# Ledger of designs, part 8: VHH binders against q8pxy1

Target 1, 323 residues: q8pxy1
Amino acid sequence: MMDPQIERKLIEIMRVIHESDKPIGARAIADELNNRGYDIGERAVRYHLRILDERGFTRKHGYAGRTLTDLGENEMNDALIGDRFGFVISRIEEMAFRTTYNPETDKGDVVVNISYFDKDDFETVIELISYTAHAGYMISPRVRIFEEDSLEMSLPPGKIGIATVCSVTFDGLLLKAGIPVEPAYGGILQIENKKPARFLDLISYSGTSIDPIKIFMNRTPTSVLEVLEKGEGKILANMRQINSSAYEMTGKILKKAEKVGLAGCITLGEIDEYLLGAPVETGKFGAAVVGGINGICALEETGIEIETNPISTMLDYQTMKEI

## First folded at step 1 (VHH)

Design l13 (framework vhh_lunsekimig_d3)
Fold by ESMFold2-Fast, scan of step 1:
Structure l13 (fold): chain B 323 residues (1-323), chain A 120 residues (1-120)
Amino acid sequence: as target 1 above (323 residues)
Amino acid sequence: EVQLVESGGGVVQPGGSLRLSCAASGFTFSSYALYWYRQAAGIERELIASITSGGSTNYVDSVKGRFTISRDNSENTMYLQMNSLRAEDTGLYYCAKQGWYRSPLYFDYWGQGTLVTVSS
């Protein structure tokens, strides 16, 4: 049995070949995978293509490159179904593992979302994100700004970047304390009289290849501006399940995180009880956390164009400034 | 898999010079921006220099004019030439690779670091 990481790379290479209308070479495959966020070089792609050739999954067309065989296409499609269901969960697990932030010391790396917008919108962006965060509908009022000449991020001309704290940071904090957390649902949460009322819509993290929060940003409208003005409306929120044995320790850790500005946990459910209408498995309790990008949703509601990469990378929390 | 390996650190007196190297593998080296970070004792990790895939360079003010970042795409290696070293330049030096910012799968990768000590 080959290393699972090698098998995954073979499947992704086959997917790129499948999506090409004509034979494709190693350089073009590497470029396409890099465009999709995978770290692979042309030399590594050539190595993997030889493995695919030997397995009968690809056909060589001289200098023109490779196409998939019928065998390769079937293998790819069968394998990709399994990979797709685990994709977002695997990314959450990776980012939680990379989280080093310690609320006791106020030091270490947190998980962030990265958003990009036109620099002419900067003042409106900062004001509305600040307002949303201080109203309690984001994880933290700390952000990091990336100018087009920033050393930390390459941005297109005319664009500015903003990092906001991602809710997966809580998964990482709990993991470092020995508490495994199961991401259950992303959803739309109804706010009434400035308090959580019920989930209106839920998408399981296990049932999608795309982050549920990204789906809601693109399809289901929020009303964050209405919540800020009237104390009623719809926001993004996530629901997590945690084993009942960790109930007291989870509460202590989240309380400590709140003291240092990580205050996105809206509510903890009771053991064995549904939370805000969302199902919770027997032997577990639910934790409802605000979506880390509600301020971005508010900006989109005003008509501002923003591109967002949720669960994007790690940043040192001390390099993020309160706004 | 992405690997970054720093080397070239050591002990040097104030005003001296060192050249750091970062050997990279597991990605298309020429396609990515690359960075040098520094972590001093009691100080947060700081980005000190960057180089884009096109070769454009940037530096923090404290090292500008003293440090030079460069890359050799044929050898998959990035360098940091450090001149006129000061006591405050002491620290662990890390190289890092940019993830693709427009991708839904954005990752940064870091090396293990190389130690630079400036002392008389």
Scores: ipSAE 0.000, ipTM 0.178, lowest interface PAE 17.7, mean pLDDT 79

Design l14 (framework vhh_lunsekimig_d3)
Fold by ESMFold2-Fast, scan of step 1:
Structure l14 (fold): chain B 323 residues (1-323), chain A 121 residues (1-121)
Amino acid sequence: as target 1 above (323 residues)
Amino acid sequence: EVQLVESGGGVVQPGGSLRLSCAASGSIFSINALYWYRQAAGIERELIASITSGGSTNYVDSVKGRFTISRDNSENTMYLQMNSLRAEDTGLYYCATSDYWLPYGREFDYWGQGTLVTVSS
């Protein structure tokens, strides 16, 4: 492990490489870093590029220079998110506030995740997302499809975008009813006999600058396909903590949401009790909710290349089509 | 969160000049890399110019020496000065950026609505 000063320089170098339209060499990287106020020479940049090569973050293109690998892009994105203190909690708060959806009327805006994939995979994507949603491992069977070069979204040529409902929608529903919700943990949930058994891994939202779900997407494998086939395996889920005084109202709101297809709450815990092995603060109860991207995880498990931005934007739920 | 609004497009004769502006809202403008894209009829949207947070610039070969990208962090505005305009420069010009210092995989979180540039006599 390198020291923090070296790690910061590695991230800045990766940032410069990412901004380049073509492979970039050490001298050009050094010049750009000096323009950003860093005192670094070409020789030092070459040293750091060797470290990035060894870590698999950069790809060498002969004398033309380097580009970032997919691993390097992911590492840089995670580091940039991590440098924004409070980013994840702030984003959840923002999206919950922007949520206008009312399950009594089935109208208003919900929070969505956005995923991108090759248009040749469209039929498989729709079928597997539909199957995962109807099996109860996504928030909703409603999606919205974005065509390539959509002005609502930047998509690479040959790609299609899909919006799926994000679990932060529940935070928004509860907020509009006067109920503050604390996102407690993102994690990997074990399913046994088609029922939630226990959290295997947990990352607290408190004290992290990186979205726990993004960490699990990059590090810990899910087995959503196994769950769909056999009723046992691992899915993405998160846990929320809510004040005990809101227990009955929370239950009512979640039941109403379920009636209109927002059915991702797996388990509502009891006041002051651990939920599925996850700790709950005194005076609160837990709510375990499926990750809104479990269908995307299932697609990745089949070998389909798919890129996902969780907690991405707001969409009018009426514009989303049931599949 | 960042919002982008382009302005400065219009009709100009060949050899003329235009300056496009992209006004941004949001507290992260000074640390973002900023991009100008052009969408011409029947052609995919293409990157024309970029400027990093440090002020380093890049241009597509067809506009080098004719276009100049710049930023004013105090005004939260990016500019594209277009000189010696040609008929093939006609198109809808978009500015783009992301919530992070760089867009992941070159995908952008934020796009402007576009401003039309027409080069005709």
Scores: ipSAE 0.000, ipTM 0.105, lowest interface PAE 21.7, mean pLDDT 78

Design l15 (framework vhh_lunsekimig_d3)
Fold by ESMFold2-Fast, scan of step 1:
Structure l15 (fold): chain B 323 residues (1-323), chain A 118 residues (1-118)
Amino acid sequence: as target 1 above (323 residues)
Amino acid sequence: EVQLVESGGGVVQPGGSLRLSCAASGFTFSSYALYWYRQAAGIERELIASISSGGSTNYVDSVKGRFTISRDNSENTMYLQMNSLRAEDTGLYYCATGYWDLPYFDYWGQGTLVTVSS
């Protein structure tokens, strides 16, 4: 129904919105498109956003901007499936490069997930996240709380935001030490007698256009509460693979991180061997890490409604407080 | 093209002050930690101050309380304010960015000379 040039611009705008972890406005969309080589202004983006609104592909969030609807997500995926290969890997690479945290000094920026929930649930949220973190099923017991009037985060009235440390922080720590890390799988990990037993389900990071953790939140229920109560059940975890030459150095860095409360590494595998049932490439070893949002999964298991954006942004670890 | 350019060095008397600047281009400045290194005659380069992308700072004990590192992400510039200068502070000061805890950096400047003498 429209000029092919307009259709192409609509698809590129939807891609920018999809790649945003939060609602995005017309200026931010225009700036991102210009960074990608498109000559487009804010006024033109606003015009195209109205077309997307009329087609039911986007939803308005007041001053915060727009998100894609399910209809818009499907349309974009159908149109751009090949162009979005490696989208999640690119995001992980970006956040790893932006990680500046040094465990020797306990200073610098870590990668965080952002979740938000109703104010009325605040006490239950803090208690359960604290319990899950101290039981060892989150990356860190440090969190950052955002009120509805916070300058650092735009939240709807009646909501509170919480930042929790993301496992991609480990990718960043290792990268800064000269160790390249390859994200391999997000998965559901079975815990037995308080120990990792095996992955029950795996999704390759290179095989999807959305974060495997988000896929699992919708496909297979976790049982984090069961793990907390009796040491048996299912948690979120991810696996990365690392060149065998870095084995000793990786272990040293993870031990340094553990001393400052970044203790999410569940286990390191043997060189050239499967780890917890997950395949590992020849010349590499696997590293399995707890999902940074297992405490959020526990809250969902209790029936609390909570929205989560994994691998959301960078945050100074010194501004995060132990709960 | 990645570039770091130091300036602000010079000759100063003991007890005096200098401000060093490091102007950066060709990379996403706000996303990287930044460092000041010092090299004195007969001594290897040593890290004296650091600032994270979030603004957290660190100093070696010998300059703590006398030197202040800061950054201006809008100007892509890092600063080192040096107060109460001593003869031992004499050296070539280098701006650097890249990996933390660091045998190697991605990017180095050419350095700026500070001489503390009467």
Scores: ipSAE 0.000, ipTM 0.106, lowest interface PAE 21.3, mean pLDDT 79

Design l16 (framework vhh_lunsekimig_d3)
Fold by ESMFold2-Fast, scan of step 1:
Structure l16 (fold): chain B 323 residues (1-323), chain A 118 residues (1-118)
Amino acid sequence: as target 1 above (323 residues)
Amino acid sequence: EVQLVESGGGVVQPGGSLRLSCAASGFTFSTYALYWYRQAAGIERELIASITSGGSTNYVDSVKGRFTISRDNSENTMYLQMNSLRAEDTGLYYCASRYLWGDTFDYWGQGTLVTVSS
């Protein structure tokens, strides 16, 4: 385990490099860190840069300085999420509480994931997300598009943002009906003959400060395109645990949500039974829900570069357009 | 550390003008997109104006033609020029910044009070 003080300095050095438009050297990094209130000299920055190089987080450009690698960028984003919100569970709880959507009235806010991609990829992005959603592997076919000049979202130059409905919306719907939901696992789910078969891999939400779905996106391949084409393959999904007393009411609420286009609950388990190979605690039942970003995974499978922030913010569902 | 400090708030008559400033301390903020939020009576905090790192500006309908957002990267300062002020513009005005390339999160100022008489 690295000293937390040293780890914090490494993260701040990576942040300075990330914010630079060009390779940046140790002296410039030290000057910027001192401007941010850190007491660190050029020699110490050079030492830490060597650690970042060894970890594969930085790329050396001769004597011009360093840039972040893709691995470094991902670790930076994960560290910033962890620092701001702690465990993913606390973020899920916050966003569930902020959910106001009511399927009876078709009004209110839902939880969304935000993704960024090059504007040149727009038509392919819309086509694949639409196809994936209508095939049943996303939460909703409604999206919201953000241009680089959007008032509501700051985007990198040349990028477009897209909001897709997050599965945490179901946690919020159930919470508003008096049903507490426990996030259990994010995972990779095997589909066979267009039906869920089993979880191939699972990461517990209680054992990590990093979103399990984000880990799977970065490190484990999906085959969403294969599922769309052949009805077989691997998708992102998550599993929730709910108290057995809420079994009947949960089923009714999820069925009502499906009628207004909030689908993606693949299956409900039986009380006290494992669901698709995933463990369920005694006195509870499982609910398996597709990951809200399977359409984004399909895009990555085609070679499109896309960045995703899961469980990003709230949006009024009425402002999201069906595609 | 990026510190955002708002100034220029005060009391004005309807139809008057104010210029708000948001100053970043000790750091060039040219890579950040910058925002003005307002928290008015009976309304949750709302985004009223934005300016990207490239200088593109956007406004909510209620302030279009009356407010102008601008930035001076050499001074590490963002401005909000407010003209033709109305009673409904009364509120706390906050500046915020978001980084475009990383995990996007907000740095916030402390707020400055604008009161439009009557």
Scores: ipSAE 0.000, ipTM 0.197, lowest interface PAE 18.4, mean pLDDT 79

Design l2 (framework vhh_lunsekimig_d3)
Fold by ESMFold2-Fast, scan of step 1:
Structure l2 (fold): chain B 323 residues (1-323), chain A 118 residues (1-118)
Amino acid sequence: as target 1 above (323 residues)
Amino acid sequence: EVQLVESGGGVVQPGGSLRLSCAASGSIFSIYALYWYRQAAGIERELIASITSGGSTNYVDSVKGRFTISRDNSENTMYLQMNSLRAEDTGLYYCAKDLWYGSEFDYWGQGTLVTVSS
């Protein structure tokens, strides 16, 4: 946890950067903050900018200064809605509730992540996402493409958007069956011999204002390409806790979802047992689910620039095309 | 808390005009990309117009040249000027928000009803 005074200054620095029409440096930021009544010097601004860089909220432009990332824009905006703690959990609950997809009818809305990339990378993006999904490291092989002139998305010139199914869809399917799901951790999962071995790193959903998966995308390297080629390496995954009374019904629902191509659950733990090294509360069992953006991580590993907003919105699953 | 509220709907004759408003509260309005959606009877809700934080606009073909989306960041309000209205423009109009390069958006309020008939 940081000093609340520091967190407030980080938010105000992000506002100054957002209001700039061009990259802005520490001196100009300090001058603007002083004009707004903050007593802060250039050296202190540089210190805070490093924190923002580490959190993935700012992007460096050499000597020209910094701009906000989409993650930084979202964090600044989320701070304004009054829920300063547990916002990610609140968002997961909202999206799970809005999930209407029924595997038996193949109708309804799923939760999606949205990513943006240069149109020149389109063929590579589709191919690598398809490979990752069919290897079992994404929730679904269905995607939806948004062209730069699409009314559904405000895309930069020359960019294309892609929607991929989010793991929160799993939470929604279970909730629809009367089973509440508790998000526990986002993390980096070690794969060995094409099987889950252990979590190497975990971030609790409790007490975070940003999605742990967003943090991992910006700082912790995955090796999804290595997993695809050799059956060993690191992927994004998350862990959920579910009440022990729902154990049998959860297994049945997962099998139904798998038959219709929603096969993101890696493994279920035993009641009262740790799962892949992650702690599980007494009276519950764990469920480990692949991160819905592992194909995007693979693209980043090839050097393709791609920006992602996880747990972004709802889409009608029938408007998504299998690749 | 960011909330958007639609207003300005009503009953108009074919060929008439209406101006819809979407008012925001509790937010830095200027950072949002903003959208107008339409829900007609028996038809799924569709996106009809958008405006980015930078002011770039897009329209569905059926309203292009007839509707104009605009924003006033000083008043935290987005507008949809609707000209040359047709019977098929009848429906509930909703506004929604998103960040410039973001894909997250929500619907606020119950919408505002536009009826084109005499």
Scores: ipSAE 0.000, ipTM 0.137, lowest interface PAE 20.4, mean pLDDT 78

Design l3 (framework vhh_lunsekimig_d3)
Fold by ESMFold2-Fast, scan of step 1:
Structure l3 (fold): chain B 323 residues (1-323), chain A 125 residues (1-125)
Amino acid sequence: as target 1 above (323 residues)
Amino acid sequence: EVQLVESGGGVVQPGGSLRLSCAASGFTFSSYALYWYRQAAGIERELIASISSGGSTNYVDSVKGRFTISRDNSENTMYLQMNSLRAEDTGLYYCARDYGSEFLYGWSTKAFDIWGQGTLVTVSS
């Protein structure tokens, strides 16, 4: 497989093409990348553009340059999600530590993902996120809305921000109870007859997993809308590994969280057993949790332009409202 | 190569004014959101003001109506005009750049990849 540095350069080239209002050539791409701090020449950009052409990610427009194909747009989006997973392992640890939420009191800070979108899409966004959450494919039906003048985030003009609960909140709940949690995999989970069936693709949270993440996401995109309509399709889910000694306590904590609306745990595995086809180390058990951004994936599937930063910050759960 | 350089700090009496400057080099200035942070002795570094690439501005409540952030894309410089200064405004003022779209850890106001070295503001009688 290709070197991680080469794959990252391909993604950055695709991003420059995506952000261009018109077809863009190799010289202009190189100049823009140099402006962003990358040391890359026009010849190297031409080499990478040929790779993108061969993969079907770019379309030539004669001498005017290149644009992204639909496949290229999807690959770029998948790669951005993969890169976030790859280097957020330290952020997972930080956010879990900062989690103060107590399901017995329904008070404290939870970990959130932040998304932003055009204000004209507001009603559709709220409706679809609400529907996805109440169907059980998000962590919580509570959200927080941010206007463009919010100090907590940098919003482009005409955009609204929304915070949704992140699955890392469960890592924090368990850490608070003295239970060490090992993030294992992000992945694409197949739903059949409204029940989890198997992971189709698994991507490790380790930094070396960035390339597998990109490949897996590109090959098996989500179909959350299909799951909502027909009870079958593909959603985002994450898996954790926990020491077998914590089995009973983990189950009790997750059940208490479910009763107060934090109901993202799809299934708890048996000790030493594979969970939904995913490997689990000897002496541990798996816990599969829905991705906190499945409602956002559903919005992207409708063609709505939405930007998401997973594991973005902490919010007081009492400031988040049910939708 | 990529640099942010703060200037304009100094000693001023309560009720006075100062204008801070942040000069940028090595990147396409107009494409980035930019921030002013403040760090006082014994206090964690906090966001004071922000300005988007499109010119939208935000302020922490304690400085609203007193501070004005602005940018001059032709000069690659961001400014913070500080009026009606108070003793609690004393601190090191840093400018910072949004880390762009290339990898989004979180576009939260506490996550950024390029910092200046800071300029000291002292408000004393």
Scores: ipSAE 0.000, ipTM 0.137, lowest interface PAE 16.9, mean pLDDT 77

Design l4 (framework vhh_lunsekimig_d3)
Fold by ESMFold2-Fast, scan of step 1:
Structure l4 (fold): chain B 323 residues (1-323), chain A 123 residues (1-123)
Amino acid sequence: as target 1 above (323 residues)
Amino acid sequence: EVQLVESGGGVVQPGGSLRLSCAASGFTFSSYALYWYRQAAGIERELIASITSGGSTNYVDSVKGRFTISRDNSENTMYLQMNSLRAEDTGLYYCATRIYVEYSGSTYTFDYWGQGTLVTVSS
């Protein structure tokens, strides 16, 4: 299992290479990342570039540096639809542990995804995220906006940042109540007549011996806009497995969270039963949760350029505003 | 969350009266101006009446003296009282509001519309 901190740095390095449009070396990459607020040296960048080379995401051009391969370009773009589920377990565990939100008090930190876009797209971004959230296809209608000169986080030049609630928040919420949650699958969920029908595609969180990016590249894309317009189409969703002994308590906690605007559990399964076509282990029940970035997927479908860091950080939920 | 729902449309004879209502939810109603637009056959959607948060009203010339816009902040509802109706008043009537977001020295405008209510003035 690769360290999530390493995976995140690999994605950021690939973004720097993509933006250069010419071969770029380790020193220039390190300098650019430091300008974006990352604490990374040239030696560490060289180490990460070797990993990218080994994965086939970068191509060497002598001393001139690296460029992205087609595979590397697709890997960077796939980061928009969330994390690489096959390598994300340790990050989920970390973020769930760091979650402090209590729906009884409406206080504490939630897990967020952070997306970046051009200032000129602000109006469209807010409208479409609002529409998607109020239609029930995001975790929360609360967001936090970060300006170009924000002191709370380092933004790429010319960009605005938006934080949206990540579904891993539910893992943390349940953990704090004494309920261990097993992440099972991330996937593409078919919606029919505004209701969940079945998972079309599933990727196990437990890891894989094959390249997850190759899996993503051959997957059916989302159609969130179609769902919003017609009540039919494909959204991102995740499934968790929970021990049957916690069935009643889980339902109570999720309903309580929903009352304070932290929703997105689209279906709670029955004990020992498959959920929406996805397998559930004996002695457990499934919980299907909408993906926290469905509104971002809708924006990408319109052709807007958005960069997303999924399971990015913790934010105080009270600092997030209803839209 | 922001929603506007019109009601009160129908069929009336020339010279008759109708009262339209617009029920609003999902925003701080008392803080925003509200608008009535009319879409007649073969004519672009036209602003016919407005009311500010402070209660000041404006009307297009063709409805002045005949139509009265009002608001009830306690009920989150806006009204359009239409008197002395004419055949040319036939159309779809839309309730609307504009929510302004100020960001980095720029003002972004989000227009919200109801689904419309049909008014038919027929002889």
Scores: ipSAE 0.000, ipTM 0.100, lowest interface PAE 17.6, mean pLDDT 79

Design l5 (framework vhh_lunsekimig_d3)
Fold by ESMFold2-Fast, scan of step 1:
Structure l5 (fold): chain B 323 residues (1-323), chain A 120 residues (1-120)
Amino acid sequence: as target 1 above (323 residues)
Amino acid sequence: EVQLVESGGGVVQPGGSLRLSCAASGSIFSSYALYWYRQAAGIERELIASITSGGSTNYVDSVKGRFTISRDNSENTMYLQMNSLRAEDTGLYYCATYRVEIYGSEYDYWGQGTLVTVSS
């Protein structure tokens, strides 16, 4: 996990770049930050600019300096909104609140992730996402496809978009039943003999403005393809904490959701016990759910270039089709 | 960053015509799908017309054949030509654009709305 002090510095550097009318260099950035009360030198700014370059947030213009990419503009705007601790938790709460899907009626809105990729990769993408979903490593086998010239999403030329169900949908289902859910960790989960074994890495949702899933997508390798072929490997998963008073009702709701095609709850922990090695607060139990983008991770493992926006928006579940 | 500004609303008699304009400030207009929404008093906001970056159009049934959406990328402007206006077309008309980018970003821009009143 990156030092929170470094993350704050990256946001301030992006703010200086955003406010510049032209590409801006490390020395000018350092001078501006010093004018704003930061004690930072040009070499430190160059170090941070390389991190921003690696994340795709800045674009180099030779000796003229850097500008923000679209990704960088969006990350800065999200960070400015989420400049209060708990931005990711607030986003999860927002999406859970907007969830209207009712497993009893099979109607309403679910939370989705949006991905897009080169149209020439379409058949491979659909095949691998279908395989991953039917193997149980995604939330649902239903997707929505957005053509290059779609009315619902503007895509770069030559791209196709796909919406997949996000695990935050479960937070919404539980919330609507009167059960508050606390996001705890995003992580990398080891699978052995097609069963969850333990979390290998965890990033807490508390105290960060950066989604743990975004960090894992960029830094920690998954081996979803290995899991699909051999029943062993690493997948994305999330863990939630829920008050012990809701234990039985949570189990019932998750079973109802699974019956109507919203699966992916890997396991419920016992009250007051650690779950798959992850700590659980006293008076609570853990719930581990597969990440909604494991099929996208499998595509990245094949070398396909695919861009993903997790916890992106709401879609009517009835408009999503099985693949 | 995109700002959308509507114009062309007003009062018109039944059977009349109006043309709404939506001007965008910014360099990204040509890559965006663009939408016209209508909000009538006591009724939910509804999508009435859309045009993709490639120029494909779609309309809600109640306006099909009467309304025409178009865009001029050189002027950064979208239009809604409204013909054979009916009392039920009265409402606030909003232009909008929506785009999802990677890593937690939605571009969801709306104009301020322009009022269309169809009355004698």
Scores: ipSAE 0.000, ipTM 0.190, lowest interface PAE 15.9, mean pLDDT 80

